# Designs tried in a protein design chat: VH-VL binders against AP-3 complex subunit mu (apm3). Part 10

Target 1, 249 residues: AP-3 complex subunit mu (apm3), of Schizosaccharomyces pombe (o94669r175to423)
Amino acid sequence: TNEFFIHVLERVSAVYQPNGKLAFGTVKSDMECKCQISGMPLLLLSLRPGTKLGNVRFHQSVNLKRWKQHPDQIEFIPPDGKFTLASFQTDFATQKSLPVVVEAKNKLDGRFEVRIRNTGKKSVENLKILITIPQALKSVTVTEGNYIFRASKYTHMEEGILEWSVKKLAWTSPALVLTGFLAPLKKDANSTEESSSYSKLEHLDLQYKLQGSTLHNFKVESLKMLNHPDKKSYKGVKHTIIAQNVSFR

## First folded at step 1 (VH-VL)

Design f10 (framework fv_disitamab)
Fold by ESMFold2-Fast, scan of step 1:
Structure f10 (fold): chain C 249 residues (1-249), chain A 123 residues (1-123), chain B 105 residues (1-105)
Amino acid sequence: as target 1 above (249 residues)
Amino acid sequence: EVQLVQSGAEVKKPGATVKISCKVSGYTFTDYYIHWVQQAPGKGLEWMGRVDPEDGETYYNQKFKDKATITADKSTDTAYMELSSLRSEDTAVYFCATSLGYRYTSGQYFDYWGQGTLVTVSS
Amino acid sequence: DIQMTQSPSSVSASVGDRVTITCKASQGISKYVAWYQQKPGKAPKLLIYAASSLQSGVPSRFSGSGSGTDFTLTISSLQPEDFATYYCQQYSSYTFGGGTKVEIK
């Protein structure tokens, strides 16, 4: 009652090249609000000066004339309950990197290793590594977490997705390692082609959440109720990064 | 800054042993393979082998299996390549190399190289 | 073992010329091919990886193509600093081609 909540959700999509370079990166941000203020409050949300919101789309209640004159001020009359105040998109800056680093080694004899580190300053939550396995998987060991192999039911080869899940990866944690072994490819008895070899890993995806951090250089400085300047109902802003589509290929 | 710095040139007599070092800096040594490559004077490049500094696992080119010994010391961030029973045919520049990209594709291409170490075998 | 046959062994060219170097694998290696440039007394420098991907900082006049067994490095307009020896490498098991020396005509 008489409270206003702001939650900034940043959904990350990125594609990394084999050399570790970022091929594509974008952050889609939603400013999700919950209004529990009685009456018809007139609110002014002030952003850090110099903040740039790319391809911004505002809720219908936002005063666009004020925004054009003051691109760090969002004036609006909120609906009751939950709504999205603004949605915007930012491409990754050239000097920015994601906090979760992955290294994969394709060893001889069908062995492979996937190593995960958190190089940020916040804990990573609900980390899932999706490893595309191009042939039958013989064995897997992990230093932490659990794994599930979901083989394709409709192919000659037992290819599939290996899902490695880690509930929490602290920034002080040593690297987490998954070691796997592929079953060797068999020669076709009636073929002149050679197939007694091992495929290599060529595709990994990461999914995770990070609380209390932002990739967009964005900060809410204040929230004021213009028609009732003596009232205090702002509880602060919560930031969450959701890495949904981080691909290595 | 990522650097692979090799030990200096060596002159050895036939039958001797030589040990070349490759000290790395600017990245986590145990996370990446170190490879060794031979280049005889006026000739092309030939891969000798690699080591995983994390566990000491090695893999050699069959040609060098009984000639070269590759090791790593993770306490000093240094890889080594030792050649035994030196012959004049072992005279070459030896390079260490690594790849710091994501290695989910087959094998490793070499985006970082040491400066090379010349080993001369003469009487 | 996989053999990499590189051709030509040498090519004489002038500044502004288009230079093509080919590399043939003895068996299918998908796109696991890199190209390196080496100048006298220096370590090799990576130009291309995954057959066609340009390494950061390498001029756009360099390009790679191919898949399977046949691969090509192209320099669209040769510059003075491009006179060097070029090597292909398959990196599924680490075999280099014999090298191609690009020299002044």
Scores: ipSAE 0.005, ipTM 0.435, lowest interface PAE 12.4, mean pLDDT 82

Design f11 (framework fv_disitamab)
Fold by ESMFold2-Fast, scan of step 1:
Structure f11 (fold): chain C 249 residues (1-249), chain A 122 residues (1-122), chain B 105 residues (1-105)
Amino acid sequence: as target 1 above (249 residues)
Amino acid sequence: EVQLVQSGAEVKKPGATVKISCKVSGYSFTDYYIHWVQQAPGKGLEWMGRINPNSGDTYYNQKFKDKATITADKSTDTAYMELSSLRSEDTAVYFCARVQEGYSVEYGMDVWGQGTLVTVSS
Amino acid sequence: DIQMTQSPSSVSASVGDRVTITCKASQAISSYVAWYQQKPGKAPKLLIYAASSLQSGVPSRFSGSGSGTDFTLTISSLQPEDFATYYCQQFDSYTFGGGTKVEIK
């Protein structure tokens, strides 16, 4: 059969305040296609009326004259096999948030806690939390998953990055908790920028994948073969969110 | 001017449900957690729970987890607390208060609602 | 959860007196401890946060100290407007102390 597949990959970059409020965010999307249609098909992909794609770059096969007249229509002659039909960028709405909620607290005597919950309706996959440790790390415990401490070799303070990995965080799961203890820091006696012998956590990054979800408000309404309108085209549209540059600071 | 304004006093029968509102103004609703505190007549303050209005994430005192439901509506800048299956022991003044939370902030309830008296009597 | 034991439950004092109120946690906690003042029929007012930081607009006669399990609120020279009930609160799990009523002698 004449088959055409669309996979929308949304790569997220965002910076959140420690309380979870979005400071800024962007989504870079690629519309990855796979064409298994014989001959030289002329395809028209129609998006939801009123759709506006930000900073869009099209594959060379796209009819730009038609797109300028009808911004919700993409007419093109696909190459065989895999190709990127369009790449575009959308800013996050300031009221939107990703499904992973992070709470971090600095406690007494160098103790700290990082609590993570999935508030969405889809499972989060390959979750990695990168916690910047500002001084020597004494011990860590986690309620689920694995961790590894990567000490910086460029300083004498033994700071580093604590990587906490969880293969799947279901939306029904209770909050996951990481508890850590910093070792007492021996610093210049005249340093007044830090008021205690323990530094506070100030930076944390998230990485994960979420299948079957989209952050863009667009929808493929139809895919038609204009030069053979009587032929049925099979299509599949898949959405994946890839969070790789999500920071809390 | 930063304000938290709560709904008015309620009189309920045992077994009833009550929903108290806390409308905020003068600041960004999503920048601060909203906490709820119970004070029974002649008694001290007891923490009930809190919500992050940005994410909807809640955390409850175990004593209140089956009694109270805390929600937030970003479109109206209003937090809510619902109490179910009311008993005479639930007679109290209920306060909402704001707290800025996170690993880089100091913690304290710096602005409070005026309180809502809920009376449960048969 | 963490229990906060506040003492005394009440104290009778005169204007000009030094008043000390103590809170003890059932286990070691962060120094995120707040102190509040509550007058009859009113909502509480924040006085101290992070154990020792004075809230803006609060008179300097109020001070806080402590760490670990023991925390103290001090009023160095009691004024007529200071007769009220005082509460501590810890922020590891948000537990309040039982309160201390400061009454006129």
Scores: ipSAE 0.011, ipTM 0.553, lowest interface PAE 8.9, mean pLDDT 84

Design f2 (framework fv_disitamab)
Fold by ESMFold2-Fast, scan of step 1:
Structure f2 (fold): chain C 249 residues (1-249), chain A 122 residues (1-122), chain B 105 residues (1-105)
Amino acid sequence: as target 1 above (249 residues)
Amino acid sequence: EVQLVQSGAEVKKPGATVKISCKVSGYTFTSYYIHWVQQAPGKGLEWMGRINPSGGSTYYNQKFKDKATITADKSTDTAYMELSSLRSEDTAVYFCARDEYGYEFLGSFDYWGQGTLVTVSS
Amino acid sequence: DIQMTQSPSSVSASVGDRVTITCKASQDISSWVAWYQQKPGKAPKLLIYAASTLQSGVPSRFSGSGSGTDFTLTISSLQPEDFATYYCQQYDSYTFGGGTKVEIK
């Protein structure tokens, strides 16, 4: 039993403007490996020519002299078990975008609606929508999932974060909808105004996972065992996107 | 290069008011919250409050809400913290710190000012 | 008010030692925990956020773990520059632990 597993974890931070335009996006990637090879293998990981790794940090076992001469090749002697082979930072690849879109609407009566759609071709997992509530919240209804309100203890306006959790959002699913009502803002003693006023929702954050997808042009072409070229231990590469800080402002 | 640069040390008498500045550079001022943290001599860190420089909205630790006033000036990329009715127990180093308004990763204080020592003595 | 109880208050250690600092929240704060290093006369420096994520530029000998209410900062092999005071922070509502001073044995 001689197996080597590679899992590329892409941790994503992004900021989207209300018009849907990406203002900022960065991907921090870890190549998490698991080695189940007997003896002392000398491995060569080959990347697609032209792959550019930013701010690369390699495991101690990597031959840095070889990598400097051939930046598409990573030669190393793996420890047994789990380890991180490389950590690097990339920009979103051309035409790549996160698949979850958000629409938020505020109404004059204190009602607000948040709609979430998966526009991609993969299911979104462990989706969490964090809605900043700028004043007291009266009620909330969701079409799917669960919610929890976490009040800030440092303000008299009863501000907080509303956490909406959905285990899976398939690409074929209809939009998820959250409807809420804000409590009216307190009237001044000197005010002659009769109408209530409400703050608008201005900030939403998303967290989720995507299996089998990537936001960069990183590609592993092969893994060879240089000291035993007749052995095949490579099982392929798994990719997971972890969207951890995706803001809509 | 992200930098938060605070005003210099102050010595004040009891009952006085002091205003500390925190000038930022190397990023968009209105895209990050600015927090203020108190550290009394030989003691730990205590959060005082934060401001959103874009709208000027503030949140305060209840302990400091009657003592501290946090403001921001977008034209000079500067946050301010004013302490009123100073007492000897207000003697401390005061830090400003940056926090991107994002969940998990970016909610921590990733860059800090160098600190401003305020000494209250009679 | 969420309280962060940090232990120990101080630890005496030698270069090369493994140092472990713990932090306990009075209620569930998920992974909203950061760890900071402060040297005398200096501002705190962010080491770890989201309980276990290493800040860029921080040496790999630092690691964080935990979720819910129990959190740990570990320095796997203490270096001379690591003698400092360490603070945990929950950033749901921004309370700091009392700090741990790592001193030369």
Scores: ipSAE 0.000, ipTM 0.388, lowest interface PAE 19.0, mean pLDDT 81

Design f3 (framework fv_disitamab)
Fold by ESMFold2-Fast, scan of step 1:
Structure f3 (fold): chain C 249 residues (1-249), chain A 121 residues (1-121), chain B 105 residues (1-105)
Amino acid sequence: as target 1 above (249 residues)
Amino acid sequence: EVQLVQSGAEVKKPGATVKISCKVSGYTFTGYYIHWVQQAPGKGLEWMGRINPNSGGTYYNQKFKDKATITADKSTDTAYMELSSLRSEDTAVYFCAREYDSSGYYLFDYWGQGTLVTVSS
Amino acid sequence: DIQMTQSPSSVSASVGDRVTITCKASQGISNYVAWYQQKPGKAPKLLIYDASSLESGVPSRFSGSGSGTDFTLTISSLQPEDFATYYCQQYYSWTFGGGTKVEIK
């Protein structure tokens, strides 16, 4: 058989300011391969002409001399089975379009709302929204998904993390909404200023997976077997974005 | 050498108040949360609430919020649970337990021997 | 409020039998599940944590499995000292299952 599979995994870390502006971001990418080619293949992977990989580390089988002269070409002799061909990193500032938009609003009397929308063209999978709750939580309602509250260690305020989980958020889905109410502070609950009795939400984190998309602007053009040029040697490329550390502060 | 030792059995009349103690030894008292669990005769375990002995902060099961008051005394390494306005439905064994960190969420690794509270007219 | 539904309520088994007890969470709780053994008149004893990790000093015949919402405790070869009631617990927010009484025959 002459099948070779490439899975490009892009792990995203980003921090957004309260006004929605990106403060910083990075994308760490792994090119994970699976070789199912008979014989002793010498492979040449060609990326879109002009592609350059930032801060790249290659598998030991890669011909570094060829790559230095042609940065869009990776020549290598694969081991059988699974291996990582290359790992590279780019600054997210040049790739700033994440598909999930979060709007958090503090309302009167301890009420808050978190709204999530998928503005991309692919479904978002295994979405987790981690909401930092600054004081005791009275009640929570979600339009979809499950939630779990985990109280923080060493606190008298009953603060903690509210984890909101949604298995799939389709790009055609209406906005998902979480509505919560904070319990008033005991001292402040006896004051005439009800709104001053409640802390405001200031921190959220997102985690999710997005299949069939890429933040890195590169494409696999071809995979050629140099020592057997008459054989077909290419079957599949898959892209997955993994957002693990996306913060709103 | 970790040990949680609870006070002895109590017999109370309806409307009375009872205060159960849980004295710890063999570890730093202020470093671990203490939880309280109720077990009615012939029934299962039900979580009541917890206390952070360092801050005095408490978190209760809503079912017990108006019934139980949990406190801690750092000078004697002792946690307390007070039950007010006792009724026959409060007859149960009450356990204290230490919270141990595992995978970022906390389970109960050491338990007290239990205190039987009987509410009888 | 996360509900833990435990089944069966009781089971009768012979020494050497394989016993399985199941626990279902009303919400996803990853692997934040512990299993406890309680003998008559005694405090509960931790057996399994993180759904599948065996506590030190617990016999290897006890094992746990599962993730998300469905969890199982297995005793591979029941011994006379295993007569007890077993409880699952999610420790994300501390809810116990209803318990399973194992009676050795």
Scores: ipSAE 0.000, ipTM 0.389, lowest interface PAE 18.7, mean pLDDT 82

Design f4 (framework fv_disitamab)
Fold by ESMFold2-Fast, scan of step 1:
Structure f4 (fold): chain C 249 residues (1-249), chain A 123 residues (1-123), chain B 105 residues (1-105)
Amino acid sequence: as target 1 above (249 residues)
Amino acid sequence: EVQLVQSGAEVKKPGATVKISCKVSGYTFTDYYIHWVQQAPGKGLEWMGRINPSGGDTYYNQKFKDKATITADKSTDTAYMELSSLRSEDTAVYFCARSDYTQFEPYYYMDVWGQGTLVTVSS
Amino acid sequence: DIQMTQSPSSVSASVGDRVTITCKASQDISSYVAWYQQKPGKAPKLLIYAASSLQSGVPSRFSGSGSGTDFTLTISSLQPEDFATYYCQQSYTYTFGGGTKVEIK
């Protein structure tokens, strides 16, 4: 059995402004391969026609002379087992958006609300919303999933990170909602009357995986064995988006 | 023998959706791309998009990416093309055609074509 | 976006004439060009692939040539059944030329 597996891992870093506008975003991509082909194959991997990889670094086995003539073709001699064929970086285009949309609102009297929607066509997996809590929490409720509060070590206001976890968010799911209440901050005892005040949420982070999707027009079209052109090789291609540095601040 | 057989003519009203089929026989469905090509009355050929039935991967002409959806069903050896929000300018003959993607060079020529499906959009 | 500019848009010729149709790509596409013939009311038929390779069953009066950006389809001795529209296609990202209608006098 001649099998060659390609896992395209796209690691997302993005920062959104409080109004929901993307401030900047980058995608660092790795083509992680696993070769299970007998002998010493000479392989040609063809990408979606017209594909040009920006700031690309290739495995040492890649024929750079061929790639310079045809930027969407990668000719190489794979090592056995696992290796990284190529690594490259792209910036987010204005037309491109992440499939998970976050809406965070500060309400009156220390109430806050975080809404999560999946606007893509694939299920989001292992979703974590990390909400920076600037002061003690009074209560939290969630529509779905689990939450854990982790206090900071050196915080006299009892601030910390509220971690909201959802195993799967289907694209057909209704918006998921977290509602929380902050405990009021107390003023000096010397005040004429104690006033309740509340800090606002200013920062949250998303982490998730999205299988079977890509943030750009990158697709593996074919894999051919050049030294045996009459033979067909099975190729398995998997795409995974890993969002680990997606901030709203 | 190798054949691509398309579904029959359709008459639709503006705003409707239509789904055209292309059933293949005489070869291994997953070894060839299936392309869709539009030809408006009295006009030339315009490539719309293609699918790789093996993985379901699609590639579209930007002009058609919000109009056409191409799918494939391996259990019935049938490719489909769905057109949404039909307008009079979508009136055309739609062809499916296959191309071999296993060749060393990317010679994605279309050697076998369906007979065409006329879609008429009128009120 | 690779654009294919085909010329002429139409040509009228007599039986026995040599007919030449040209196709120009907006960028280097090596030999990734195919030529198709379409008769009224019918699906297109592949004539030439890889710029110069004759498809099985196609008469030898048809030939293709060219590489890079400039490509030519030649019919060495036009026959009555050659009344048709001819299209070039770049095989790389599938763009068709505008077509050339060949009318026999």
Scores: ipSAE 0.000, ipTM 0.381, lowest interface PAE 20.4, mean pLDDT 82

Design f5 (framework fv_disitamab)
Fold by ESMFold2-Fast, scan of step 1:
Structure f5 (fold): chain C 249 residues (1-249), chain A 122 residues (1-122), chain B 105 residues (1-105)
Amino acid sequence: as target 1 above (249 residues)
Amino acid sequence: EVQLVQSGAEVKKPGATVKISCKVSGYTFTDYYIHWVQQAPGKGLEWMGRVDPEDGKTYYNQKFKDKATITADKSTDTAYMELSSLRSEDTAVYFCATVYEGTWLSDAFDIWGQGTLVTVSS
Amino acid sequence: DIQMTQSPSSVSASVGDRVTITCKASQGISSYVAWYQQKPGKAPKLLIYAASSLQSGVPSRFSGSGSGTDFTLTISSLQPEDFATYYCQQYHSYTFGGGTKVEIK
């Protein structure tokens, strides 16, 4: 009957250079809790020793005096039901890398290729690859998933976003490939050249979810009920990474 | 006609260096990776690595990383594979291969060079 | 590294026979499998890509099947020109099977 659930949601924002090198990144995390404990419990959540939460904001029930003395301990009286215990932000450049690797190529005659691999040990869910298209598309093929082209407002060159969706990318999956062809740009009326011209792709975004992983070097070690130390602390902890702003440019 | 044409057979002494060429014709050289594959006498095929002729970026099989150097010259539509510090165990036929237009749904090698036999003997 | 285990290593067959060659990946590779034919002194030729797609110009007696870890190449009615060595390949990270030599009984 006494259950407490913690869901750690980590929303990642990162920018990679065209060569694949990380330019910068940040992770904004929320500890979302669900309390189903009878009465008014006084809880102590202990994190991995040495854990320091960056730019942290706590729920109003948190004992800030205790936290200042012990930064890896969060003492609180939870409201019943759902609430956010803490929100914090860390520099993504420290510790862990994202599992999804992108290889994008501009080829000749308006052809381009985007190759996606999952190099991690967990499945990637609801993967969206958002490719900025600088001019009209002629055709697109994908090895898996679905795609849709969304034209930009007031587009003279028929610019837009090509959205490639894959429901699940397992860590055992081979690389997924999207091949596209741009329509030729109209040549100058004054041009004596017969060659078609094409813009190059310069921007791609990824969005996905990764269950059971964390980008922070912290772990929930224990949950104790201080006003009832003879009772068992029942808890479930989930970790989810949400990549919602990962850019390659 | 789409073709990959390799340089002729080589006989080298241990410790020597050999550089094999792969001339591309019939398609745009920079559109596809050029791969290199080793086949020792009486043995199977083993992938060595690839080069992107567009930007010269390479990816190697770790077994060959310190032995082989793969390059591409887009001014001559030619890829190269150089083997250094040759030993008798490097005796093999070496193939270049690529993916051609019409096989977009795969990275399968649909165009192959004829192969170059490198013999290392004392 | 993904290992491709090919069997049998050799098979003796007669013209008109049905020949099957199998290939097992050490981990799931979806349908990213190709099959090649190699005759003595020649370069390999692509027969099948994406596990089951027949390459242009390849006779319809060749077929591929499988997904995940288990893959099969079938020659429905062996012809004299089909005596050769056959290789499977996964092209996620490019490893070949050990090869299967199809030779005359």
Scores: ipSAE 0.000, ipTM 0.397, lowest interface PAE 17.0, mean pLDDT 82

Design f6 (framework fv_disitamab)
Fold by ESMFold2-Fast, scan of step 1:
Structure f6 (fold): chain C 249 residues (1-249), chain A 121 residues (1-121), chain B 105 residues (1-105)
Amino acid sequence: as target 1 above (249 residues)
Amino acid sequence: EVQLVQSGAEVKKPGATVKISCKVSGYTFTSYDIHWVQQAPGKGLEWMGRINPNSGGTYYNQKFKDKATITADKSTDTAYMELSSLRSEDTAVYFCARGWDYESSGYFDPWGQGTLVTVSS
Amino acid sequence: DIQMTQSPSSVSASVGDRVTITCKASQSISSWVAWYQQKPGKAPKLLIYKASSLESGVPSRFSGSGSGTDFTLTISSLQPEDFATYYCQQYNSYTFGGGTKVEIK
């Protein structure tokens, strides 16, 4: 069967302060398409009237003359298979928030906890929590998922990145917890003062996907085949938020 | 067409440094990770590391952390991998690959054509 | 680190044969497995992602399956263009299997 699929991917980069406030954020969006239509269709994608695409770059098949005259219309002849129709960027809106909440706590005797909750109304998929470990890691336990520790560079402290992966975090799920224990530190040779035996966690990054959600309320009104207006090939738009560079510092 | 194009073959002496490029086109460079993979002659594939071109953040296979340095230049849509202190065992084909994120994050599509680095004494 | 043990390392087969290749992960990796085909002198090509999803343009004779730590790639009826080396990959932390060379009998 002839089919045209549109997937709007919103890639989020954000930096949050320890108090939970957004310091910086941007959303880079791609309209990923998959064309499985016989022949050479001439397609017209119509966006909600008044839609403005920031820093937009179009696939080479797009009729730029038409777009300049009608900025909410994208006319194109798709290649077969997968392609990116358009890429654009918007600043992260302050009235929109990401649903994954992270809390990192440093405990006594080198113990630390990282707690993850999904406070939204959609499942979080392919969740990765990248925890910067400031010294040798003794042990780790997780309530769900898998973890991998990788040293970023050799040092006396044996620091690295602990990557915690969870396939799916439903919005009805209780908080997930990672508990870790650091190996004791020795006094720095350059220090003249007594020092703590354990460093504290100060940096954490998140990566994940949200299906069926959008940050900028982007809407595709219609997709029509101009050379065959009676033919139905359009199956709607899938929206996914991809948090790829979300930092807590 | 999404495409990753790598720089040409290199022949180096032991102790030298080599820098391989991977220029991308047909998609938004900063939206996908670029991975590097080593394949020694007649051997299998071994993952070396990745970069997020938007943040510059890198993640390395521990085996390669002191050998390889991965960077990205957003202005030219190009990722780089530099190999230092070359030895004969570094002779291999090096591939870059995009971390494709259509249904899941991390699988590699497309791949660059590969760059052969030969280290000879 | 997650190890991917791929078997067999090589298989001799004839056109029309069913070929099965297995990968075993040292720990659970959910469905984060891809399969690649590599011909001599060429870059690998994606065949299967998310354990069982067929990449667009890949013939339907290729299929993937898996549960827990065990994953398989099946070629239901081997064709001349299928003689190649096949690799599994887990992309939770990016390790490849050792490869399986499918050779003409």
Scores: ipSAE 0.000, ipTM 0.380, lowest interface PAE 20.1, mean pLDDT 81

